# VH-VL binders against q9y8q3: the designs that were tried, part 19

Target 1, 263 residues: q9y8q3
Amino acid sequence: MRRIGLEALERVLYPVIPVVVTAEHQGRVGGMLAAWWMQASFTPPILAVAIAPERYTYKLVRESGVFAFNLLDFKLVDKAPFLGDVSERLLPGKIREAGLNIVRGEVLGAPLIAEASAAVELELVDVVEAGDHDVFLGEAKAVYTVDDFRGGMWSLETYRPLMYLGRTRRPGPVYRVYLTPRGWERREIEFAGGKLKPLAEKRVRLISRVEEAVKASSSREEAVDAVRRILSEEGLDPSDAEYLVEDALRRAKSYRRRGQSSS

## First folded at step 6 (VH-VL)

Design s31 (framework fv_axatilimab)
Fold by ESMFold2-Fast, scan of step 6:
Structure s31 (fold): chain C 263 residues (1-263), chain A 124 residues (1-124), chain B 107 residues (1-107)
Amino acid sequence: as target 1 above (263 residues)
Amino acid sequence: EVTLKESGPALVKPTQTLTLTCTFSGFSLSTSGVGVGWIRQPPGKALEWLANIYWDDDKYYNPSLKNRLTISKDTSKNQVVLTMTNMDPVDTATYYCAHSPYYDILTGYPFDYWGQGTMVTVSS
Amino acid sequence: DIQMTQSPSSLSASVGDRVTITCLASQGISNYLAWYQQKPGKAPKLLIYAASTLQSGVPSRFSGSGSGTDYTLTISSLQPEDFATYYCQQYNSYPLTFGGGTKVEIK
């Protein structure tokens, strides 16, 4: 082994089995594909997932206190761009747009993806700040699965786990790479490709405007007011302003992005 | 402030190997999304891309020159080195190194800052 | 390889003129296109990236447009310091390729 730069840490820790985090608040369902999750406690059963404040799913989990993890079979790999590459804020109903159906969990009423191979209903117990993300800790209250676990483990005849290997590192379109151990099938899917590209562009422009407003403000309250105006001008929900400002403030400390540093 | 400077021999004889060094400041090749490229320009002609190297040591070469080119980096010295074998008079050109950052998934990797260039003449 | 064809190869213009330079890619490049300005004896300077995004510090008289295979650089009101050679470059796929250049000369 040799030592390499810390900027490679994320890719060193792939492949992983991502989960789709789903949640609902005030009649709006959303979700995101998350690679950074873990089991944290056996008794009580607690799962953890890292979510950035900018994600719409962050707001849904934070405000509802109820969410779900969904495990997808590789047969659903073509749905990944709708779950991982675009925001519910900019594409309302993105789960339905992906061709997926929501069903209600029996214990907490959490929104579950009907096509998932497994799902877990989670009750939010704590949110821990971890740099530019928060770690959401959820206590598992119900679990659903297509397998009966007679052998004590998944039957890979029943479940082909969707695994995420990372992003390509070349000029032009970025590709996300997905695979499954059963048959070692591999798929490269363009990040925010086709009809999703304008939505991804809109998100980038929105975030840039928010970062600019935060940088120009001398207080959090001034920044929130500025972002509320931006959201209203874009035809978006101005109540999202506090989450976007919080995200920008944390990224200003953690990330060294072009245009963020004063020179 | 991002700055890059090329260094190497001004005169190379046919069949010899050219070695060029790009020394830079204002950024690190340890930064995720950062790359450095080499581009050349023969007198009075268009720009031609030669090779790129990225923060994770990923390397790309112009296929027309691939068997002649090697690109490497020394992150601790803030240097990128390009080696080109079997030089010919048609390889006479100004050689540039350039910074190629990744801004985001939609903007990609443009060459945003360039070195001043170093003129390499290939003659007997 | 993606071939980049610039038109015209040269043009003569006066201060205050509107100048347009076109760049045609042999296949779709999804807006991964940059425009550079090069003055004699100097390194190229990035003007525009992602087809239409103006580089910091570049005057607003420069603009880029286009999609797919067809892209345009426009200088709305040519200034004396704008007389230079302009290059387009695709960075959609390897190998990275440049156009042949357009020399903008004083009339």
Scores: ipSAE 0.007, ipTM 0.500, lowest interface PAE 10.5, mean pLDDT 88

Design s32 (framework fv_axatilimab)
Fold by ESMFold2-Fast, scan of step 6:
Structure s32 (fold): chain C 263 residues (1-263), chain A 124 residues (1-124), chain B 107 residues (1-107)
Amino acid sequence: as target 1 above (263 residues)
Amino acid sequence: EVTLKESGPALVKPTQTLTLTCTFSGFSLSTSGVGVGWIRQPPGKALEWLANIYWDDDKYYNPSLKNRLTISKDTSKNQVVLTMTNMDPVDTATYYCAHRGYYDFLTGYPFDYWGQGTMVTVSS
Amino acid sequence: DIQMTQSPSSLSASVGDRVTITCLASQGISNYLAWYQQKPGKAPKLLIYAASTLQSGVPSRFSGSGSGTDYTLTISSLQPEDFATYYCQQYNSYPYTFGGGTKVEIK
């Protein structure tokens, strides 16, 4: 790889699957297309999304405490300008004007897009300031989908994700570019296969050595000292000793908590 | 050295909320790896695990009791509190709190010290 | 959930007898198994953890063995104070689950 200018960061992080954030307050439903989101926790299930304070949807989520994420199929790509490019303040009822219908979630009554391939009802947990956007954390209370996931994952034959590639960077009108992959090839690669196998094996040996040293220790302080020595001998950062001791203790509480997802 | 004692109402009416307090000594819930759990036993029946809370405020609940349980701790008072909503006569049981150690993290410690138990009868 | 099947549900024995209690897990529990003794009207007392490790202060006549899904508690020479109910418990995965108990009664 080579280093490029920071002004390219936004472009480097595309394509992404955006979500449509929907919320309602005092009878007015609004929504926006959001590219900057993630799942932050499995237990409890928490999703995060960055929303600029200038967005009308920001106000709706803040005041109602309830919102939703909606995942769209590429067949709805012509609706994206209504969701991403125009404010509810300037076009009241823009979701309806796009030809989309709102249905109520069964648990929180959150407004969901009926045509979406999936939707999640979220209860607002916290709002964290992050520069020119705030990060909204929502606990998932219900999930809805057009797929039963008995195969463990989406069928990309029936669900063509709406993906966002960015904006045009040339003189004239600015366009947003949307896509869905054509002829996506799926590959399953064995964990720790090939070039990663020696690192995985070394990590297993290190973890075993750390666990044996901690088991032989009479206190947390002795365990940290023992692990610090092991890290030094392995050419690793000894300041990570406290983390490794804590991680080993956490793993002892529940092996299955961290293996819940094969994603 | 390690002691635990349960306290709470002996009688609860159906649909009411049960609140139990575990007061302990000989250890601290600020100590890394340490936890406290709640276990119940209906008269003449087997033990049933209810919930665990750990030093880092991490909480685990028995899923069979669907949203009825809340566990919390007050580290400064050496107390753990269990709340169970919508009580039913089938919830009649002796409720125990118990210490979970941390020292042998490869094998783990189960419940090594138990309180004496508190009998809770649910009837109208 | 991991089901713990304990057998027998009860047994009668005499002082000096060898007593064996079995605990079967519905899936592998990696030796995260404990044995408890409970006397009438009292709280359970930990006897064995990690399938085979004797708790401090517990008499050596108690022993645990097994691996994977199959675990056994043995009392090599039953004493009068050993008449009690015994429970196994897995602590490998949440929810933690207990066996149904084995009541050891005087013959």
Scores: ipSAE 0.000, ipTM 0.396, lowest interface PAE 13.3, mean pLDDT 82

Design s33 (framework fv_axatilimab)
Fold by ESMFold2-Fast, scan of step 6:
Structure s33 (fold): chain C 263 residues (1-263), chain A 124 residues (1-124), chain B 107 residues (1-107)
Amino acid sequence: as target 1 above (263 residues)
Amino acid sequence: EVTLKESGPALVKPTQTLTLTCTFSGFSLSTYGVGVGWIRQPPGKALEWLANIYWDDDKYYNPSLKNRLTISKDTSKNQVVLTMTNMDPVDTATYYCAHSTYYGFTEGYPFDYWGQGTMVTVSS
Amino acid sequence: DIQMTQSPSSLSASVGDRVTITCLASQGIDNYLAWYQQKPGKAPKLLIYAASTLQSGVPSRFSGSGSGTDYTLTISSLQPEDFATYYCQQYNSYPLTFGGGTKVEIK
């Protein structure tokens, strides 16, 4: 093996089976495609997933204390951009817009994707801050699946795991690459492309406005008030202001001229 | 709810190293944007900023005293420690630690909660 | 370094008086200025930040104004508990710097 730069770490850690994290609070359902997850404990059964504070799903899990993991079959690969490339804040009902349906879990009432091959209801145990993401720890309370596990494992004749390989390094548009072990079928899908392109452009403009407002503010409270007004003007949820300010502040450290230590 | 308290020696001899500990409650130095600073005030004189440390271990020092100062944190103990080497009688002052919140694009921030201060006298 | 000059160094006033304290920065600080109140033997208390924003719990008789290099703290109607030393502080750039203080004494 040869040593390469840490910027390659993300590339080295793929492919993975991403999960779709779903949650609901006060009638609003949201979800996101997450690649950074693991099982952390057998007794009790605990799953962990990294979620950035600016994600709408972050808010839903924090406020409800209940969420779900959903495993998707490769037949749903064309839905992945709706779950991974745009925020619920910009496309309310993005799960429905993707052509997916929500059903309620039997134990916690967690929103589950009806078309998923498996789902797990999770009760929030703890949230641990970790750099630009927070790690959510959930205790598994119920599991659902389309397979009978007759052979002690998934039947790959009935389940084609959706796997994420990364982004292409080619001239032109950026593509996300998905694959499945059944036949090693591979798909390259334009990042935030097609119907999502106008929403991705709207997000860039919104984030620029938020960053300008945060820069013009002299306190967190002033920044939150300014962003709340921006969201109201755009017809978005003003309660998302705190999360957008948090995201902007995490990036704002890069604007400091001096971050030096003399120890 | 937010409280800070300084502790350390009341008397230091010239050339010795001063070590001060700030113990706090009501906030965490793991929270994004949170920092703690040290400020001193000689008897009858103005406030002088010494050093800041932030949630991400980012450190800032007064250039006039930079070679003499070290600031560190122990997030699990809710403590910030300041050391100052080669003490001199002119360093006699009340030393304060104070809470600060980073909001964005400035290099420093106002101090919204202060400890009671600890008097350090430097004399032979 | 940004030098902060306060004037006056001291003043005498009576209860009910309007008191104005000025703070001059040696260069523009873009409203990143705080005002503190310090009573004898006590730690400073934050009154105002961002030149004009009142800290929670601070009485409305305190106000801040100014821009660029020139800033003022005003107490519209001085109360007995307001006799103290007041400090300005810029937080636009490191090192953080304080003014020399203004002692408000009973007349």
Scores: ipSAE 0.000, ipTM 0.412, lowest interface PAE 14.3, mean pLDDT 85

Design s34 (framework fv_axatilimab)
Fold by ESMFold2-Fast, scan of step 6:
Parts: C-alpha cells; sequence; structure tokens
Structure s34 (fold): chain C 263 residues (1-263), chain A 124 residues (1-124), chain B 107 residues (1-107)
C-alpha cells in the first residue's frame, strides 16, 4: 500500500449499503439517504447515523425524538436521487413525490417506507457533535422485514442490497454510481438530471436571489430577514432562512477555490 | 475591541516542527462568515499567505506548503493553531494571524484585523 | 496561481501629492482585491476591499478602482502618516496571493 491524501478517505470507504433515514414532526414527513451509519450496541440495540445539521431530516429527528432506518432493494435505485440529492426544504413531500408510500410503525408510529426491504423504528437517545456532522444514536424498538430469516441471514434471491460506490470525476455531468452484489449491476445516474432538472433549476434561481439578498445586507440579522421574505414569496418555509444564509456564506468561500485552487 | 496575538518559539532548528498559536478576543469563530488566517513575511520581502480556517471548520492551505501545514481551531478557547513541519532557514519570517473580513457577507478573505506578528528565526 | 504584479516597487513623494499605485493580476479576479498599508515594524492594516470599498475608519483620500486584471490605489493628497509600504491582495481563488509591495518614501 502507499499513503495518499486524506481527501481520498471518503472515496476509499465506498461501496457501502446506504440507509434511508425517515422522520416526522408536526405532520411533515421527510427523509434522506445516509451512507455513514452502523450498529453501535447489541444490548440495548443502538444504531448510529451521521447527519449534517443543514439537512431537514436533522430538524425532524431532533424535534420528534423518533426516526427510522429503511434498507432498499436495488429495484428502487431510480428513487435514490429523490432521497439523497433533493432537499425536503426545496420539495416538501419528496418521499411521496418519488412514488414511495409511508406506513406507520406499530411501536413508535415512526414513518416507514412501505417499499423497503427492512425498516427499524428508533427512539433518539443522544446526539453527539462530530465535526461537520452530528452522530444520532437511536435505540431500536421494532424491526420489519420482507424476509423471514429462516436460514439465519438474508436471502439474496429476494433482497438485492442497494449499494453506493461514489460519484464520477470527469468532464460533463456528475454521476452517482450505484450497484448491487448480485451480478454487480452498475448504474450511473446523472446528478440533478432528468426528472430532477426543474428542481435543480428552481434551486439555482432561489440561491441566486438568496446570495443577492445576503450580499446587499449589512448584518446577519438583515440577511436572515431578507431571506425569510424570499422564502415566503416562493411559498417555502421561512424558518429555513438561517440555513440558507449559512449555505450562501459557505458557498461564497467555496466559489473562490475554483480555477487555480489546489484544494 | 478585536485583538489577535501570535505566540510560539522565536528560534527553531532546521528539520524541527514549528507550532504557532493565535489567541483572539472580541469575536468568536462560531460566528457565521468569520475565519482566521496565517500570513508570513520574510525580512524585507512580500507577504505570503499560508492557511485559513473558517467558522464551519473549513480549511485552506497554500499548495506550495500544503504537505507541511496543519491548521486547527479551538472555538471555546478562542485559539487557532498552525503547525509547520520540516523547518528550513528559508522559513525565517514574521508570522501573522489575522481575522477574515465579514464586510459584505460574501468577502470573507480580506484580512481586517491583524495580530502584531511573531518573529521566527530558523538557524542551526 | 494568480500572480500579482505591483508597480512601481518604490516611489518618492511630497506631502500634498497625488500618489497612484497599480496592481496587475495574471488573470481576471472579478474585483476580489484588497489593499493594505504597512508601516515599518508593524502589522499590515486593511485600507480597501472588493477593489473599491473603503474600510471603516480609513480616510477618504484613499480610493481604489479597476476591474478584470488591472487595479489602482490612489491617495489624493498625501499626508505625513501615509509614508508606508502598500500591498495588494487577490482573493478570487486559492492560494491567496499578494503583490510585491510599493514603498512610498518622503522626497
Amino acid sequence: as target 1 above (263 residues)
Amino acid sequence: EVTLKESGPALVKPTQTLTLTCTFSGFSLSTSGVGVGWIRQPPGKALEWLANIYWDDDKYYNPSLKNRLTISKDTSKNQVVLTMTNMDPVDTATYYCARSSYYEWLSGYAFDIWGQGTMVTVSS
Amino acid sequence: DIQMTQSPSSLSASVGDRVTITCLASQGISNYLAWYQQKPGKAPKLLIYAASTLQSGVPSRFSGSGSGTDYTLTISSLQPEDFATYYCQQYNSYPLTFGGGTKVEIK
């Protein structure tokens, strides 16, 4: 082996089986595709998942204290962009828009994806700060599955795990790469392409308006107030204003890395 | 009042590692749009940017020195630390830490308040 | 890397003179340019950012102009406290780069 830069760490840790985290608060259901998760304890049964504070699902889990993990079959690979690449803030009800159905868990009432191969109801135990993500620890209270596990393990004849390999690094559109162990079927899905293109364009227009408002402001408070007005005019949730201001400031730093930037 | 102050060794031998600490007051690195950078100036020469760290822990390094530089922050102590490995006499310079400007929310790279600088001499 | 070329490297001026310092970038920097003043033995002080925006507390005799690759710092009527070295800095892309400096000396 040879040593390479730490910026490659995430890439060397793929492929993984991502989990879809779902949660609901005040009648709003949301979810996200997460690659960074694990089982952390057997007794009690505790699962961990890393969620960025900027994700809408972060808010739903924190406020409700109840969430779920959903494991997807590769047959649902075309739904992965809606779960991973589209913000609930931009498209309220994105899970239903993706053509997926929500059912209620029997123990905690957690929102579960009906089409999933397995789902786990989780009660939030703790949230641990870990750099640019926080680690959510949930105690498992119920588990649901399409397999009866009579053989002691998954039947790969009935469950073809959805796996994520990473994103492409070549000129042109960015692609996310998905695969499954059976036959190693590889599928490249254009990032923000196809059916998601109108939502991507809507986001570009929204971000431009937000960036103009932030730049015209003389304080953070003015920027947040201006963005709240923009969100209200667009028919979006004005409570997302602080997130969008933070995003605009972060993106401003990142833009200046283009061209001659090394890292 | 915003102040920054550099601290570290005044003398470093070739091949040793330099560690500099920037201690500041009057602002927090938990505040959106704020960052701290390190800039050096060899005697009689121009300013050279080394590294920046921002409120969101995002880090940027001068690629000419990236393999030698590490920048980190301790928000609770109001400190930013720069480490530079394998020091050479050519690294003799005054080292400054400075706050990244938050004027016009999108201009975070201009340095509005600077520390007094600390002279680091690299010699055998 | 974006190279910043300052001219002149030094100049002699008298109190009351109009002083002009030029900064040339090796590629377009979209007005992401700052100007600093440095007195001997002291840290630099920010004068101007975004090419033309005057930092709070900086006298109005200082002004910045330019676009694309060509930028200018002007001191309309030089005062005794203005004898110093001036640096430009681009922040359009990393690495951040400074000009070589212009020393403004008394005649």
Scores: ipSAE 0.000, ipTM 0.432, lowest interface PAE 10.7, mean pLDDT 85

Design s35 (framework fv_axatilimab)
Fold by ESMFold2-Fast, scan of step 6:
Structure s35 (fold): chain C 263 residues (1-263), chain A 124 residues (1-124), chain B 107 residues (1-107)
Amino acid sequence: as target 1 above (263 residues)
Amino acid sequence: EVTLKESGPALVKPTQTLTLTCTFSGFSLSTSGVGVGWIRQPPGKALEWLANIYWDDDKYYNPSLKNRLTISKDTSKNQVVLTMTNMDPVDTATYYCAHSVYYDYSSGWPFDYWGQGTMVTVSS
Amino acid sequence: DIQMTQSPSSLSASVGDRVTITCLASQGISNYLAWYQQKPGKAPKLLIYAASTLQSGVPSRFSGSGSGTDYTLTISSLQPEDFATYYCQQYNSYPLTFGGGTKVEIK
């Protein structure tokens, strides 16, 4: 073994089976692909997932207190860009736009992806700050599956797990790489391809504006007010401002650009 | 407005280490989709790419010079630093830093704004 | 490494002329090609990226075309401020590589 840079950590820890985290608040359903998750406790059954404050799903889980994990079959690999590459904030109804359907869980009413191979309803127990992400801890209240586990484990005849291998590196186009162990079929899907392209571009511009406003502000309250104005100007929900400000602050670790350059 | 400016010594003796600083404004290297590169141009010759650094601290070096190059960033100071060891008279060139931004997958990573350049002469 | 070959290395032209500069990549570069203009003593300026997309603020007389390994920069009606050296650059793969440059001189 040899030592390499920490920026390569993600590459070392892939492939993984990502989960689709789904949640709903005030009639709006959203979801995201999450690679950073684990089972944290057997009794009670607790699952953990890392979510950045900027993700729309972060807001939905925080405000509703209910969410779900969904496991996808590789047959749904072409849906991954809708779930991972664009925000519900910028593409309302992105799950439906991907051609997927929502069904309600029987215990918590959590939004589940009807086409998923398995889903878990989760009640939010705690949120733990971990650098630029928070770790959401959810207690499992219900489990759904297409397999009956007759052999004590998944039948790979009924479930070809969607696995995420990582992304290609610059320069040129960025591709997200997906695979499945059944036959080791591999797909490289262009990041934010086709009709998702302008939405990804819009996100880059939005986040840049938010970061600049946060750096120019002398307090959290000033930053939130500035970001609310940006969201209103962009035709977006101004109540998202607190989450976007929190995200920017965690990455920058600073309220003021002046503080760094003062003499 | 995006601006970049290179700074460093104008004269370097053979075998010495060159350290160049790129100071920029109008963007942050904490913003997703942003990078800074270093490019040099010997007098009367073509442009040669040296190294890139990105918002996520991902680094790339020209393989012909990799054992001599180190690129780093200080996001709080809006600076990118390039260090090049064992300078030789053939390394005499104008050194540029340039902004690179990812708008979408089809545009990729062009250098859209460049600093004015700083001339480095390597001579005894 | 992908080698970028520009032709011609230099050309003489008059104001109002149509100028075409060619760039050949040793391998396919999927339209990840930029064109830069450099005036004497100054930094390069981005004219075109993604082979054919005009950078904001660049006059419409500049255009890019091509695909695969063969790309061209065209100036439809040369102006006095266009006398400069032009460089192509591929950014499909590392190391990033530039062409040798084409010097556009007054006739």
Scores: ipSAE 0.015, ipTM 0.451, lowest interface PAE 7.3, mean pLDDT 88

Design s36 (framework fv_axatilimab)
Fold by ESMFold2-Fast, scan of step 6:
Parts: sequence; C-alpha cells; structure tokens
Structure s36 (fold): chain C 263 residues (1-263), chain A 125 residues (1-125), chain B 107 residues (1-107)
Amino acid sequence: as target 1 above (263 residues)
Amino acid sequence: EVTLKESGPALVKPTQTLTLTCTFSGFSLSTSGMGVGWIRQPPGKALEWLANIYWDDDKYYNPSLKNRLTISKDTSKNQVVLTMTNMDPVDTATYYCARGYYDILTGYYDAFDIWGQGTMVTVSS
Amino acid sequence: DIQMTQSPSSLSASVGDRVTITCLASQGISNYLAWYQQKPGKAPKLLIYAASTLQSGVPSRFSGSGSGTDYTLTISSLQPEDFATYYCQQYNSYPLTFGGGTKVEIK
C-alpha cells in the first residue's frame, strides 16, 4: 500500500450497497439513494445514515420522525437515477416516475418501496451534526424481506444487491458506475441522463440564480426573501428558500475554507 | 477571491523539457469536483487544451502531444505542475492554467471559469 | 476528436450593432459548450457555459443558443468594450477542443 491524498477517500470506500431512504410528511413521500449508512447498535437495533441538509428527504425525516431503509435488487439498477440524481423538489413523485410503488409498513406506517428485496421501518431517535452531513439514528421497529435466511444469510438466487462503485470524472456527461452481479464488470448509467437531463439543466440554472441572489444580499433575511421570489417565479415551493440559502452559504464557507492553506 | 498564476522559464531551447507551475488561491484541489487545466495559445492562433488534473488525482492529456505531457499536483502547496518534453519552436506560446470545475451536485462540468494571466514561453536556439 | 468550427473568422461591426457568432461541432455535444471573450494581451474570460447559461457578472446583452451540433453567441447591442476575439469550447468529451476564434473589430 502507498499513502495517497485524503481527497481519494471519496473513492476508496466503494463499492458499497446503497440504501434507499424513504419518508413522508403531510402527504409528500420522498426518497433518496444513500451510500453512507451502518448498523450502530444490536440492542436496541439502531441504524445510522448520513444525509446532507439540502436533501428533501432530510426535511421529511426530521418533520415526521419516521423513515425506512429499502434494499434494491440489481434488476432495479435503472431506477437508481430517479432516486439519486434528481431532487423530489424538482420532480415531485420521483419514486412513482421511476415506476416504483409505495406500501405502508405494518408497525410505523413508514413508506416502503414495494419492489424492494428488504425494508426496515425506523423511528428517529437522534440527529447528530457531522460536518457537511448530519447522521440520522433510527431504531428499527419492523423488517420485511423476500428471503427466508434458511442458510443464515441471503440467498443470491433471490437477492443480488446494488453495488455502487462511484462516478466517472470526465467532461460532459457523468456516469454512475455499479458492479454487476456477474463478475467484476462495470455497469455505467449516465448521471441525470435521458429524461432527467432537462431537470438537471433546470437545477443548474436555479442554483446559479440562488447563488447570485445570496451574493447580492446584505443579510440572510434579504437573501431568503430574494430566493423565495426566485422559487415562486420558477413554480417551486417558496418555503424551501431558507434551506437553499443555508445550503448556498454552507457551500461558500466550505469552498473558501478548503481553498485556504495554513501557512 | 479565486486566483491562479503561472510561473516558469520565458526561454527554452529546442529539445529541452519545459516545466510550468500554477499556484492558486481561493480554492483547494482537496475539494470534490475541483480541477486545474493547462491551455496554450501560440501568437495570433487559437486556444489549445493540453491537460487537466482533478481533486482525486485523475489526469487527462491531449493525445495529439504524444507522451510529451505530465501533469501533477501538490494539494498542500496549492500548486499544479505541467512538464512538456522535447520542446520545438512550434511550441512557442502563452501557457495558461485555469480552474476546471466539476459540479458534484448536478453532475456537470462548468467549463474553465477562472484563468491565470498566462506566461509566455519562447522556444528558440 | 470533436472539431469545432467558428464562423465568421472575423467581422467588422459598429457600436449598437447586433453581432452573431456561430460554432459548429463535428458531432453532437449535448449543450456542453462554453463561450470565452479574449482581449489582446489578456487571458480569456468565461461568458457562457452549458450553451446558454450566462456566467455571473457577464452583461445581459450576451446570450447563447443552440443544440446538438449548432451553437450561436449573440451580442444584442455591441459596446466599445466588446471588441475582442471570441472562442467556443466543447467539454462533452476529451480531448477538450476550442473553435478557431472570431475576431470582432471596429468598422
């Protein structure tokens, strides 16, 4: 082994089995594909997942106090872009747009993906700040699965997990890469490609407008008002303005901080 | 404020190796999505891309320059270094470094948004 | 490699004129196109990225349009500070390639 730059940590920890985090509040169901999760406690059973504050699912979990983890079979890999590449705010009903169905958990009523190979209902017990993400701790209250675990482990005949390997680093279209269940072959899926491309372009324009408004503002309150107006003009939910301003300010801080070397 | 500045020799003899350093401030190549590229422009001619390096040490080179290019970075010093072997009078140009940004949140590259002032390199005996 | 062809190579214009510069790619580049302005003895400045998105601080008289292989930079009412050379650049694939440039000079 040789020592490499810390920026490579983003790559070194892949492949991983991602989970789809689902949650609902006030009739709005949302979900996201998350790579950074773990089992944290056996008794009581607690799972942890890192969620960036700008994710719509972050808000849904915080407000409802109930969420779910869903494990998807590789046969659903083409659904991953709908879950990971586009915000629920830009594509309301993105789970449905992916062709997936929501069913209610029997214990907490958590929204579960019906097509998942396994799902876990989670009750939120704590949210811990950790840099540019927060760690959500959920106590497992129910588990659902397509396997009977007769051999003490998953049958790979009934479940072949998603294995997320990372993103390509080329100009133009970016590809999300998954390890296929046959061998060590790479399956590349265009990031925000196809039908999602116009939504990605809309997001670029929106983020640029938000950043300009934040830069032009003399205070947080002024920035929130300006962004609220932008969201209304774009036909988006103006209640998201504070969140987008906070995200823009946090990105600006992180960027400047990392740009400054200690002498 | 983001700035980049090129440094290196103003005069290089044919067959020698050119070494150019780009020193930058206001961003870090530790930040996901950040990259630095080198572009040159011969007097009175068009811009030509040479090489890019990214936060994760991923490297890309213009294939027309056939193994003559090496790009490297020192993230702790905020520097990117380009070397070009076997210099020829046709390589006389102004050499620029510029920030090439890959937006992680959108999955897009946003082109070269901030450029250095450029350094003139003349190849002559 | 993707070849970028700009038209015209030069043009003469007066202050207040509408100026149009065209960039043609040898294959589809999916709007991964940038426009740069370069004044004599200075580094290029990014004007537009993603074919039509105006860079922060760039005057609204500049606009970009196009799709597929055909892209256009328009200056709606030319100002004295706009006399410069303009370059398009594709970033759809490596190697990154620039157009030959269009020099906008005073009539």
Scores: ipSAE 0.011, ipTM 0.568, lowest interface PAE 9.0, mean pLDDT 87

Design s37 (framework fv_axatilimab)
Fold by ESMFold2-Fast, scan of step 6:
Structure s37 (fold): chain C 263 residues (1-263), chain A 125 residues (1-125), chain B 107 residues (1-107)
Amino acid sequence: as target 1 above (263 residues)
Amino acid sequence: EVTLKESGPALVKPTQTLTLTCTFSGFSLSTSGVGVGWIRQPPGKALEWLANIYWDDDKYYNPSLKNRLTISKDTSKNQVVLTMTNMDPVDTATYYCARSYYDFLTGYYDAFDIWGQGTMVTVSS
Amino acid sequence: DIQMTQSPSSLSASVGDRVTITCLASQGIDNYLAWYQQKPGKAPKLLIYAASTLQSGVPSRFSGSGSGTDYTLTISSLQPEDFATYYCQQYNSYPLTFGGGTKVEIK
């Protein structure tokens, strides 16, 4: 092995099986594709997932205290851009827009993706700050699956796990690369391609406006007020302002700390 | 609108401690993403970064000088203070304070967008 | 520490000339690079940040380019007020480091 730059860490940690985190608050359902998750405890059963404050799903989990993990089969790979590349804030109902259906969990009423190969209802037990993300710890209260686990493990005849390999870094558009070990099938799907492109551009523009407002503000209170106005002008929910401000502040702090050497 | 001005002694004896104050106007160190740094320049030589302090009180020091440097801020007075212990003739330089530029659009920090005029510090017996 | 090497250390040029100054980092700095102009007896002035982004109010004859370890500052048509010393600075990692400077003198 040879030593490489720490900026390559994310590349080294793929491929992974991502989960779709779903949550609902006050009648609005949202979700996101998350690569950074794990099981943290057997007794009680606890799952962990890292979510940035800017994500709409962050707000939904924080405010509802209930969420779900969904595992997708590779046959749904074409849905991944709707789940991972665009925000629920800018495309309300993006799960339905992707052609997926929501069903309610029997124990917590968590929104589950009906087409998923497995889903877990989670009750939020803690949120731990970890740099520019928070680690959400959820206690599993119910599990749903298409397999009977008769052999003690997944049958790869009923489940072809969707795996994420990373993104391309070559001239032209950025592509996200997905694969499944069964049949070694690989797909490259343009990041925020086609009809999703204007929504991704709108997100970049919104985040830029938020960051400029935070930079121009002399206090957190002033920043939140400025961001509320931006959201109102864009036809978005002003109650999102505190989360977007928190995200901008954390990214600023994390960037500076990453520049510091201990050697 | 934005200005910074350095103040402190023009002459320091060897082994003494140097204290420099940067007083600024037109911005606040309570503003997210903003910082103030100290940079020095010996006569006829290149610029050398000394220390930075940010809105959240995070502090960074040049490792070659870190045991000699202390940076602090008084946000209510719009001041940043640098102290440097055990002064030596090789520390003779013009000392600048500058605002650390943060661009939220690009995420780039630590370019210095506005500088003070500088204060000359001579270390001699 | 990341070492910044500027070339040349000095150059002589005439008004209207195209001037190119280079800055080499001892390791990749991922475009976290600024350029400053310093006139005699004055504080430095920021010209360019993020390797290629022109600071507000800086004339368009100034441009920056480069990637990885190799960066350049170009003045497309030198003006009388451009005779000064120019410095590059990396801000990819602490400690922040400056180049040795390039003095642009009248021919």
Scores: ipSAE 0.000, ipTM 0.430, lowest interface PAE 11.9, mean pLDDT 87

